# VH-VL binders against RNA-binding protein 26 (RBM26): the designs that were tried, part 6

Target 1, 75 residues: RNA-binding protein 26 (RBM26), of Homo sapiens (Human) (q5t8p6r532to606)
Amino acid sequence: TKLELRKVPPELNNISKLNEHFSRFGTLVNLQVAYNGDPEGALIQFATYEEAKKAISSTEAVLNNRFIKVYWHRE
Short names: E, the ipSAE of ESMFold2; O, the ipSAE of OpenDDE; V2, 0.75 times the mean of E and O plus 0.25 times the DockQ between their complexes.

## First folded at step 1 (VH-VL)

Design s11 (framework fv_siltartoxatug)
Fold by ESMFold2-Fast, scan of step 1:
Structure s11 (fold): chain C 75 residues (1-75), chain A 123 residues (1-123), chain B 107 residues (1-107)
Amino acid sequence: as target 1 above (75 residues)
Amino acid sequence: QVQLQESGAGLVKPSETLSLTCGVAGGSFSGYYLSWIRQPPGKGLEWIGEIYHSGSTSYNPSLKSRVTISVDTSKSQFSLKLSSVTAADTAVYYCAREYTYEWSGDTYYFDYWGQGTLVTVSS
Amino acid sequence: DIQMTQSPSILSASVGDRVTITCRASQSISSWLAWYQQKPGKAPTLVIYKASSLESGVPSRFSGTESGTEFTLTISSLQPDDFATYYCQQYNSYPLTFGQGTKLEIK
């Protein structure tokens, strides 16, 4: 259920902007900016696997920025 | 083999809008970022902006609000409009395709370029 | 914006020489840098991507290295076909930016 973002520009790495983008795919239960000490990192957690899969499978660039990368979070 | 070809008027009057089209043949059109890059005579390269087949665009802030890029997937082409041109906009204009690996998370470099078209801004 | 500074602006060399051109980013771009070759009157062509990966069809005498924000393009034994202008380009973030170019000319 967890996705990790990398290469989020600091000006876009805020809870409101990321919530606006990712809430379109489902219910967010956790959202952390600057995740793991990375000012360009973020953690996005959906309520369900299907919602997270929908988000990572989207062909739309996150916040209209194709350099923002979405990965499955590794424990 | 992928081929890109620019077309449009080679002479534009000051204050008018520069309009160019890039035709994409061969290979996959959809799923790639498509860019416009320009080069004033004797100078270096400047990225203008890009578009994805969905219509999502990103523009170079240096060109401010003068740029519009649009895509026509049915014709396998994308276009550039640059408004309020001046002599400083005289350049060879290139279209280019940027290789992407969306699933690997990697976004790359320009793998194919058009031959370029010279646009002169003059009365 | 990330500024890419190339040096030298002009490099004079002879066939058979080993030449190196440098590109420095104003901030970290990881390995997200490409090198292009442009011959007079032609569009640029890709030489190196991801700082050190050789594009298919490009001769093995071309190589790229990185060290922090400093990147180099090396031609180990210069051939007549290599005299051209070379540009680096970062693709780490918007806007995409190019170096000013290095003109490699006959000595």
Scores: ipSAE 0.022, ipTM 0.746, lowest interface PAE 6.8, mean pLDDT 86

Design s12 (framework fv_siltartoxatug)
Fold by ESMFold2-Fast, scan of step 1:
Structure s12 (fold): chain C 75 residues (1-75), chain A 124 residues (1-124), chain B 107 residues (1-107)
Amino acid sequence: as target 1 above (75 residues)
Amino acid sequence: QVQLQESGAGLVKPSETLSLTCGVAGGSFSGYYLSWIRQPPGKGLEWIGEIDHSGSTSYNPSLKSRVTISVDTSKSQFSLKLSSVTAADTAVYYCARGTEVYYDSGTYEYFDYWGQGTLVTVSS
Amino acid sequence: DIQMTQSPSILSASVGDRVTITCRASQSISSWLAWYQQKPGKAPTLVIYDASSLESGVPSRFSGTESGTEFTLTISSLQPDDFATYYCQQYNSYSYTFGQGTKLEIK
């Protein structure tokens, strides 16, 4: 249920902007900016796997920025 | 259980085109970059290039003039063509899956799944 | 191209040893480095990604650290199954480049 973002410009790496984008796909139970000490990283956790799958499968650029990378969070 | 498997001719004559195909089974094709990586006998690894499901490619500049990578999503496979081969192209060729990304321009890949590799010998 | 230099090229060790393999980037690559293990006749397998993240299914005796452009792979309490050649790889920029490899062999 967790997605990890990388290469998020610092100006876009804030809770409000990321919540606005990702809440469209489902219920967020956790959202961390600057994840793992990376000022361009973020962690997005959805309530369900299907919601996370919907988000990562979207053809829409995150916050209209094609260089933001979306990955499944690897445990 | 993502599985990648290389196939193609194991012997290619100098000046001809090396042609390999990688079949992808058991995992998602969309959202990943797929790479070709080679290893000459007794030497290290060299990245050749990558492709995504839409056919967007990036190539190693040292090989760019000779390399073409293509994808066939209907068959869940991608292919490598390397033209004008010489003995220096003798290597084990691997296909490998990059990390799952959605907005990738050919940067930022490590390889979580690899095929078994196929030896291609360039000899007359 | 970013050059990746590994040292040593050959490392001899005994079961139970703590071993460290190093990899140096010719320029900053942030934390964008992976480590692979390759046994004779087999494909490489991922061990560490993002400099210090352990790949799922890899034993906890493996760990990675970074300090500037220097990266290390450490194996605590070396096991027989760990004797292999190890490669680092940067993925900070195109073209992706690998180190020359470090062969870990039985003393």
Scores: ipSAE 0.000, ipTM 0.619, lowest interface PAE 11.6, mean pLDDT 84

Design v01 (framework fv_vulinacimab)
Fold by ESMFold2-Fast, scan of step 1:
Structure v01 (fold): chain C 75 residues (1-75), chain A 120 residues (1-120), chain B 112 residues (1-112)
Amino acid sequence: as target 1 above (75 residues)
Amino acid sequence: QVQLVQSGGGLVQPGGSLRLSCAASGFTFSSYAMSWVRQAPGKGLEWVSGISGSGGSTHYADSVKGRFTISRDNSKNTVNLQMNSLRAEDTAVYYCAKDEWYGSDYFDYWGQGTLVTVSS
Amino acid sequence: DVVMTQSPLSLPVTLGQPASISCRSSQSLLHSSGYNYLDWYVQKPGQSPQLLIYLGSNRASGVPDRISGSGSGTDFTLRISRVEAEDVGVYYCMQALQTPYTFGQGTKLEIK
């Protein structure tokens, strides 16, 4: 259910903007900016796998920025 | 250098509980009061709770009184907010803030914020 | 509780022009110590709030001299002598005379 964002510009790496974008795909249960000490990293957790899959499969650029990368989070 | 690092947010059902934490560094933690301030999506700022440097005095906004408990551990430089009986209207970004209380009361440093979502 | 009222709530400004925000309190914020317990904060897009002015008129560290606070009792003003692009954000006044501390509604400053 967890997605990891990389290369998020610091000015876009904030809770409100990421919540606004990702809540369109489903219910967010966790949202961490500057994830793992990376000022350009973020962790997005959805309530369900299907919601997370919908978000990562979207062709829409995150916050209109094509350089932001979305990955499945791996422990 | 002063830093406030927050943790502990997430999604919770109405009636549920969450504990928020704020880890402080770069100042003499026990000498300063700490507060929690929240911001509902698209809304303004609302002061929620405050605790004196020693932990001997606590204060709460009426909207959270009896449901939220602020505490601190001066040996670990942490301030915590225990949130019980959560309601949809508690959905907000929660900030911890350092209060300069030696005769002046203002928030000179703020944490990064923690999202709390209360939804069914 | 002390009610804080800001005006205007929306403030479109041309770059280089002055801007002014008013804050009124339902009770006097002047303490017997001679201090007015009124602070100003700004929340820039995507950031945590940050302190601008404390105790009515004192600038916080790093705040440019373009930004000043004035007033006493129940009527306070935040002034920006020459608006720069970096000034965009939502401005809040807060009273700290008594708990619960209370904020104004916020004033959104935007460049035209």
Scores: ipSAE 0.000, ipTM 0.593, lowest interface PAE 27.1, mean pLDDT 84

Design v02 (framework fv_vulinacimab; at its last look DockQ between E and O 0.32; V2 from the best seeds 0.00; counts 0 for: pae E 11.5 > 2)
Fold by ESMFold2, look of step 2:
Structure v02 (fold): chain C 75 residues (1-75), chain A 123 residues (1-123), chain B 112 residues (1-112)
Amino acid sequence: as target 1 above (75 residues)
Amino acid sequence: QVQLVQSGGGLVQPGGSLRLSCAASGFTFSSYAMSWVRQAPGKGLEWVSGISGSGGSTHYADSVKGRFTISRDNSKNTVNLQMNSLRAEDTAVYYCAKDQYSEGWYYDAFDIWGQGTLVTVSS
Amino acid sequence: DVVMTQSPLSLPVTLGQPASISCRSSQSLLHSYGYNYLDWYVQKPGQSPQLLIYLGSNRASGVPDRISGSGSGTDFTLRISRVEAEDVGVYYCMQALQTPLTFGQGTKLEIK
């Protein structure tokens, strides 16, 4: 399922860095930086709900930045 | 009282192993990241390793990566540093330090420090 | 790794006079939300390090207002407006933006 990132610093909002962090939780089937026109937003989609749940439940800070927020993408 | 009490230091030969322990009291231990910081005799501070409040994320300085392992037991309020393949340059006073950020995900600043334990690696 | 460089490394000062310590990082410590991930510590003789300043300019509990931090990005300064005998020690900056966390070399402050 899909996770939405917010408040990603634009200089860190790139496919390589986000893939490095999130691939440890499962297989990524979609990754979009600057999601929906927000240069600080990103969309991360895993192959399974369990992989996405593992990622959003992690207390590990995304890209070592505690201000990056992870949400379930609605619908 | 907020307190970090350290133990486990001593003298060890090169190539040997040692385990450092740091016992926390007076705060909700699992809410805070912890780190080990060392200071060689007459030298400055060097961050060695850190661990998130849950224990889910660990990090290491390049000089110790692959040889040292940080861990925590939140049921016992302890953080530990397993040091393997010790070298002379690992000789230092080792401090455990509590991060001040209460959600335990990041490093911010170390507001509480242990009193330090000496590790001497000498043949 | 982010390299932190302090100057001076030795700082003899006259009691009651101001003192400043410079800390420079090899990368910007400022993120887009306005925080500088730069802290200052002092290690007084015979003691563990103590936090003075966090996130660039915030004073830790119990730190007098004559001690302040300033700067942004790659260039930071710790200032003591009037040095007291209790200020003797070694001062370190540390970046907390990314692992490995890294300290400056330290600045030894002594009363002349």
Scores: ipSAE 0.000, ipTM 0.664, lowest interface PAE 11.5, mean pLDDT 87
Fold by OpenDDE, look of step 2:
Structure v02 (fold): chain C 75 residues (1-75), chain A 123 residues (1-123), chain B 112 residues (1-112)
Amino acid sequence: as target 1 above (75 residues)
Amino acid sequence: QVQLVQSGGGLVQPGGSLRLSCAASGFTFSSYAMSWVRQAPGKGLEWVSGISGSGGSTHYADSVKGRFTISRDNSKNTVNLQMNSLRAEDTAVYYCAKDQYSEGWYYDAFDIWGQGTLVTVSS
Amino acid sequence: DVVMTQSPLSLPVTLGQPASISCRSSQSLLHSYGYNYLDWYVQKPGQSPQLLIYLGSNRASGVPDRISGSGSGTDFTLRISRVEAEDVGVYYCMQALQTPLTFGQGTKLEIK
């Protein structure tokens, strides 16, 4: 249910913008910016696996930025 | 030689549909993202849509979202633009364009352009 | 969306004289990779657009040395050291940092 973002521009790496984008795919239960000490990193957690899968499978770039990478979060 | 040859377009009434096609040759087609850029009569350039080399990612300008669909057939070296629910403001010369970079770096620059196709939406 | 603003919109130039076009973006086009995702294109009369400069300062294939791009962040400039008749056309800057890709209004270069 967790997705990890990388290479998020600092100006886009905030709770408001990320919430706005990812809330379209489902219910967010957690959202952290600057995740794991990376100022361009973020962690998004959805309520369900299906919602997270929908988000990561989207063909639309996160916040219209093709450089933002989306990964399944690893424990 | 690298080349993009466009086809399709023409005159259509508002609410109608058209399909544009762009045939590529001279390069490894699947390695490059492709885009459509349009130019209304006497106006500037407007990016319309893009698709990654593999076709796994697509992007659209807000002005055409929900109405236009970009697709590609890498086995035929073609990129297409399906235009539905056409409006008068969609009237323009449409260009297909090849991204300069391959394999992951797409939409950086368009180094090759098609000859353009005129789309006229009028009642 | 990133707004691209060019100036001037009309540029009459005497043959052999230099020309300069400004392009400003509403946000920085400098990516963390260190590249400025700003392109310059020219559309000559009756032709399709063609690439001149990519990533701010790199000349596309076949582009003569007299044409150059510079700048970083939000302020960019296209320069032609000695304008020739073949330079007539409309010049566009374009940001490729994020979608939607956006162009400037265009600058029409003409010979006086």
Scores: ipSAE 0.021, ipTM 0.724, lowest interface PAE 4.7, mean pLDDT 91
Fold by ESMFold2-Fast, scan of step 1:
Structure v02 (fold): chain C 75 residues (1-75), chain A 123 residues (1-123), chain B 112 residues (1-112)
Amino acid sequence: as target 1 above (75 residues)
Amino acid sequence: QVQLVQSGGGLVQPGGSLRLSCAASGFTFSSYAMSWVRQAPGKGLEWVSGISGSGGSTHYADSVKGRFTISRDNSKNTVNLQMNSLRAEDTAVYYCAKDQYSEGWYYDAFDIWGQGTLVTVSS
Amino acid sequence: DVVMTQSPLSLPVTLGQPASISCRSSQSLLHSYGYNYLDWYVQKPGQSPQLLIYLGSNRASGVPDRISGSGSGTDFTLRISRVEAEDVGVYYCMQALQTPLTFGQGTKLEIK
């Protein structure tokens, strides 16, 4: 259910912006910016595995920035 | 007139350091991502580093990671490449290049290029 | 890293004839909003590289209609319908999907 974002520009690593983008794929139960001390990292947790899978499988760039990388948490 | 004017470069010994600068004019500098692309003598192009418009994000090719640092000063319209622990294989013409998108976080397509700066690492 | 492979590496062509350069990527460059993150550049002798095509098929400002880009996913082509003397140079494709950005080896276009 958890996705980890890397290479999020600090200007875009904002709870409101990430919530607006990822909430379209499902219900978010946890959202942490600067996750694990990484100013370019974020943790996105969905209510269900299928919602997280929908988000990571999307061809849409996160916040219109294709250099933001989406991984399953733990890679 | 949109242009990039480069400076720095020269001959350095292996293990030495060098700083390249690229001065921008004719556009809103802080709105565009900038990159450095190099070309070894008689060889092709290699992207080495990029920086977002605000300077908040930087990216590096593995060959230079830990040795090169890209930075920018938006108040002076300059992007800089600090090169440390130089190796013979770093010998190249270095180009600064401007991304075409005015959103500042892309390395999408380079519409404007500097004239190039020669860096020679030799004993 | 995404590996970019060009063919041919040397392209002698007769003035007024068409020319074609192939570029292949080790993974699909099709992503956000259906865009292919593939650009083409030319480097004329003694000059800095210059942009020809961005996002697969869009011409940069000042690029003539005789030069076109096509393809999708992993297989791309740059075409020149009628080669002119000013077209001499080394042509590079570049993927812009992910860092590090990577270039093909280059194709040297020469008049024979």
Scores: ipSAE 0.042, ipTM 0.783, lowest interface PAE 5.8, mean pLDDT 89
ESMFold2 (binder alone), look of step 2: mean pLDDT 92; pTM 0.955

Design v03 (framework fv_vulinacimab)
Fold by ESMFold2-Fast, scan of step 1:
Structure v03 (fold): chain C 75 residues (1-75), chain A 124 residues (1-124), chain B 112 residues (1-112)
Amino acid sequence: as target 1 above (75 residues)
Amino acid sequence: QVQLVQSGGGLVQPGGSLRLSCAASGFTFSDYAMSWVRQAPGKGLEWVSGISYSGGSTHYADSVKGRFTISRDNSKNTVNLQMNSLRAEDTAVYYCARGPDYYESSGWDYFDYWGQGTLVTVSS
Amino acid sequence: DVVMTQSPLSLPVTLGQPASISCRSSQSLLHSEGYNYLDWYVQKPGQSPQLLIYLGSNRASGVPDRISGSGSGTDFTLRISRVEAEDVGVYYCMQGLQTPYTFGQGTKLEIK
């Protein structure tokens, strides 16, 4: 249910922008910017696995920025 | 800021050995798989070997199996290629390359940063 | 082993014109996760290879929008919408689906 973002430019790494983008895929139950002390990191948690899978499978660049990477969060 | 700086290489006789090293900086080295890719003079690219983020899994091209050993030291941010029983056919520029972040769920492989290359010449 | 075949191997183009390179694989590179395990690299004269496109269509950091990747399964295309002088180099496709990872023969792009 959890996705981790990396390489988010600090100016784009804010709750409002990330919520606007990822809420299109489903219900967000947790959203943390600067996750794990990384100013370019974020954690996105959806209510269901299917919603998270829809988000990570999207071909759209996150916030129209091709440098932002989306991963499944491990552990 | 990501850098892969290679060292080692040189001229060796057939049957000889060389150890190539690749020092990584600018990223969390232990999060990434690493590979070696070579290019013979005037030829295309050939993947040689890969190692997982933890060092627990290694892979080799058939052309080098049993002769080459890939290893890494995550405490020193270094990946190494030990090359034994070298042949004239091993003459190439050897590149170290960073694989995908280990958080990638699919275990896919692609190389987003490459070292400067190290020339290995095997000749009498 | 998966065989990667590129066409053309030599690609003379005029500055400002579009260019396309084809890459075909001997087996499908579409995995159950929904990704095509195909990447594109360019090697400019005297330089190390650099990543252009990963997993079929995703641009690597710093790669301009004029360069795009498309295709699925066994048939892939790299397209440059408007060729610039800095695009000169040898372009390689690579399959990352299974070891040994294999590259195409390379396509040399030259300005006509």
Scores: ipSAE 0.000, ipTM 0.607, lowest interface PAE 15.3, mean pLDDT 85

Design v04 (framework fv_vulinacimab)
Fold by ESMFold2-Fast, scan of step 1:
Structure v04 (fold): chain C 75 residues (1-75), chain A 121 residues (1-121), chain B 112 residues (1-112)
Amino acid sequence: as target 1 above (75 residues)
Amino acid sequence: QVQLVQSGGGLVQPGGSLRLSCAASGFTFSSYWMSWVRQAPGKGLEWVSGISGSGDSTHYADSVKGRFTISRDNSKNTVNLQMNSLRAEDTAVYYCAREGSYYEDWGMDVWGQGTLVTVSS
Amino acid sequence: DVVMTQSPLSLPVTLGQPASISCRSSQSLLYSSGYNYLDWYVQKPGQSPQLLIYLGSYRASGVPDRISGSGSGTDFTLRISRVEAEDVGVYYCMQALETPYTFGQGTKLEIK
């Protein structure tokens, strides 16, 4: 259910903006900016796998920025 | 009618400045990424700069970084390209184009008519 | 920057015959979403560029079904099944995976 974002510009790496974008795909149960000490990283956790899969399968640029990339989170 | 109408351009000496404008109509301007693409005489297309719908994010090609500034005024439905420290190599037709945020609108589907910029003594 | 390479650069074709243009990228354009961030544009004589294909294979509004895009990763093809006189122009592929967006050098399609 967890997605990891990379290359998020600092000015866009805030809870409000990321929540606005990702809540359109489903219910967010966790959202961490600057994840794992990476100022350009973020962690997005959805309530269900299907919601997370919908988000990662979207062709829409995150916050209209093509530098931001979405990956499945790996432990 | 969805359209982009360009203005500005002309002849300028090396080291000079020009400001290009692109006026949008017929769509929700703030929902679209805007880009500038140029074409030197007899050459191919080169992407120059892009700006997000809100204006929060701007990007530039290395060839213009530090000299060109893209901006937009969503209240006036206008995107602008401020070109400083112009070089002979910047001589080109400059196009503005829109691109959507959603996959159905991906790609630059509407383009302006082009504005000629000539940098020469 | 991602380098885009097209072939051929010149494509003389007979009316009614098929035409194909190749585009290769220096790195994969296949994103984790499963889509290829590759667009195709045509510039007809005296006109602004116009969008033909986005995300590798999706036709832009108004583009006839005789024009199709295919490929994945680093290797892409634009195909015209039956060339018409209106197809004359310079065709460009463009990667939209990352900024700066980069174009191929262009392929000039002309009637022979």
Scores: ipSAE 0.014, ipTM 0.726, lowest interface PAE 7.3, mean pLDDT 88

Design v05 (framework fv_vulinacimab)
Fold by ESMFold2-Fast, scan of step 1:
Structure v05 (fold): chain C 75 residues (1-75), chain A 119 residues (1-119), chain B 112 residues (1-112)
Amino acid sequence: as target 1 above (75 residues)
Amino acid sequence: QVQLVQSGGGLVQPGGSLRLSCAASGFTFSDYAMSWVRQAPGKGLEWVSGISWSGGSTHYADSVKGRFTISRDNSKNTVNLQMNSLRAEDTAVYYCAKDLGWYESFDYWGQGTLVTVSS
Amino acid sequence: DVVMTQSPLSLPVTLGQPASISCRSSQSLLYSDSYNYLDWYVQKPGQSPQLLIYLGSNRASGVPDRISGSGSGTDFTLRISRVEAEDVGVYYCMQALQTPYTFGQGTKLEIK
């Protein structure tokens, strides 16, 4: 259920903007900016796998920024 | 000094399988997306598949979807293309290519691997 | 899928003369970050393709200044100001705005 973002510009790496974008795919249960000490990282956790899969499969760029990358989170 | 060294390939009959590998050196492999691009004899270039830096996202051209699987092993600096249910139209030179960075552009290409699907 | 169309497909040129290749996309490649996600590659005889231009107009490392890219949206041009023997090859444009990434048909540049 967890997605990890990389290459998020610091000015876009804030809870409000990321919540606005990702809540369109489902219910967010956790959202951490600057995840794991990376100013350009974020963790997005959905309530269900299906919601996370919908988000990562989207052709829409995160916050209209093509350089922001979405990956499955690896523990 | 970036290098992409390819292996795997050869002659296979229709319906057969083949696995291509690409070994990377000279850059931080785990920071970059990788793609496979093919070229049929005397024809142009066709993008086949891509994989994100972590392996968490994969993409495929419709012509190979369901038959080809791209994967990577960041501990070994390799990207692989598993090709199943091969068809005559899959005959091509297959190139692995490194993403330039965040732009989805291919700054380095492997030497190419010939795959011939023929009865 | 985004369709990429090149013209001409065959380009015979005299050494020292300029050459120009057109590339058109079925959809705009200009993204909201103000970049055009359009690359140019050349494949010289017997070699792997190599990057010439990325993001519409940026030259890759080692590419001579005789080679330039221009254009925006759906219409792009690759120009060679003075063709040299080493420029022989097949030139491809590619859109990288969305998957699947798609190439033009290729333009074969030959010396007359």
Scores: ipSAE 0.007, ipTM 0.657, lowest interface PAE 11.0, mean pLDDT 86

Design v06 (framework fv_vulinacimab)
Fold by ESMFold2-Fast, scan of step 1:
Structure v06 (fold): chain C 75 residues (1-75), chain A 121 residues (1-121), chain B 112 residues (1-112)
Amino acid sequence: as target 1 above (75 residues)
Amino acid sequence: QVQLVQSGGGLVQPGGSLRLSCAASGFTFSSYAMSWVRQAPGKGLEWVSGISWSGGSTHYADSVKGRFTISRDNSKNTVNLQMNSLRAEDTAVYYCAKGRYSWDEGYFDYWGQGTLVTVSS
Amino acid sequence: DVVMTQSPLSLPVTLGQPASISCRSSQSLLHSSGYNYLDWYVQKPGQSPQLLIYLGSNRASGVPDRISGSGSGTDFTLRISRVEAEDVGVYYCMQALQTPYTFGQGTKLEIK
């Protein structure tokens, strides 16, 4: 259910903007900016696997920035 | 049937202001990004500005930054372009265009009819 | 800014013959997702632009299979296998990898 973002410009790496983008795919239960000490990192957690799968499979640029990368979070 | 119907435009003196509007129908307007693209007389296309589905993200070409403001009203299915401090170089036909995704202003699958803006004294 | 360069800028063709337009970008348009963020548009006389190809090679709804897009990275081609009278217009490529989105100069296709 967890996705990790990398290469998020610091000015776009805020809870409000990321919540607005990712809430379109489903219900967010956790959202951490500057995740793991990375000022360009973020963690996005959806309520269900299908919602997270929808988000990562999207061809939409996150916050209209093609350089923001979306990965499955590895524990 | 998807329709984008534009209004506004006209003749304005250098330094003046105009507000362009684009009324959308035939699709869930609040789910898609929108853009403005212009074309100066006899010239090619220039992307001007884009706005995400919610209005939470906006982007501008360097030529218009600080002068133009894109906005949208999802309750009225409209996207607007407020143009301030207009210059002769802003003279163009302005098109509104629908993006294919909520955050992606590219891949313009539908375009409005265009609105002529003339900046002259 | 990404600079888009089209060639040729003027393309006179004979009806029924093939036509080809080249588009080059100043940097790669290939995203880590595997997609090339390059679109093609045509503007027919007196009309608004219309989408032909998106993401490098995908044909937009209603576009005939005579028209195809190919290429990757920095070098892209729009091909028309058999030119018809309705194909007259100015063709533009556009990169959508990053804002500001930028268009090529346009290629005017005319029947000779």
Scores: ipSAE 0.000, ipTM 0.692, lowest interface PAE 11.8, mean pLDDT 87

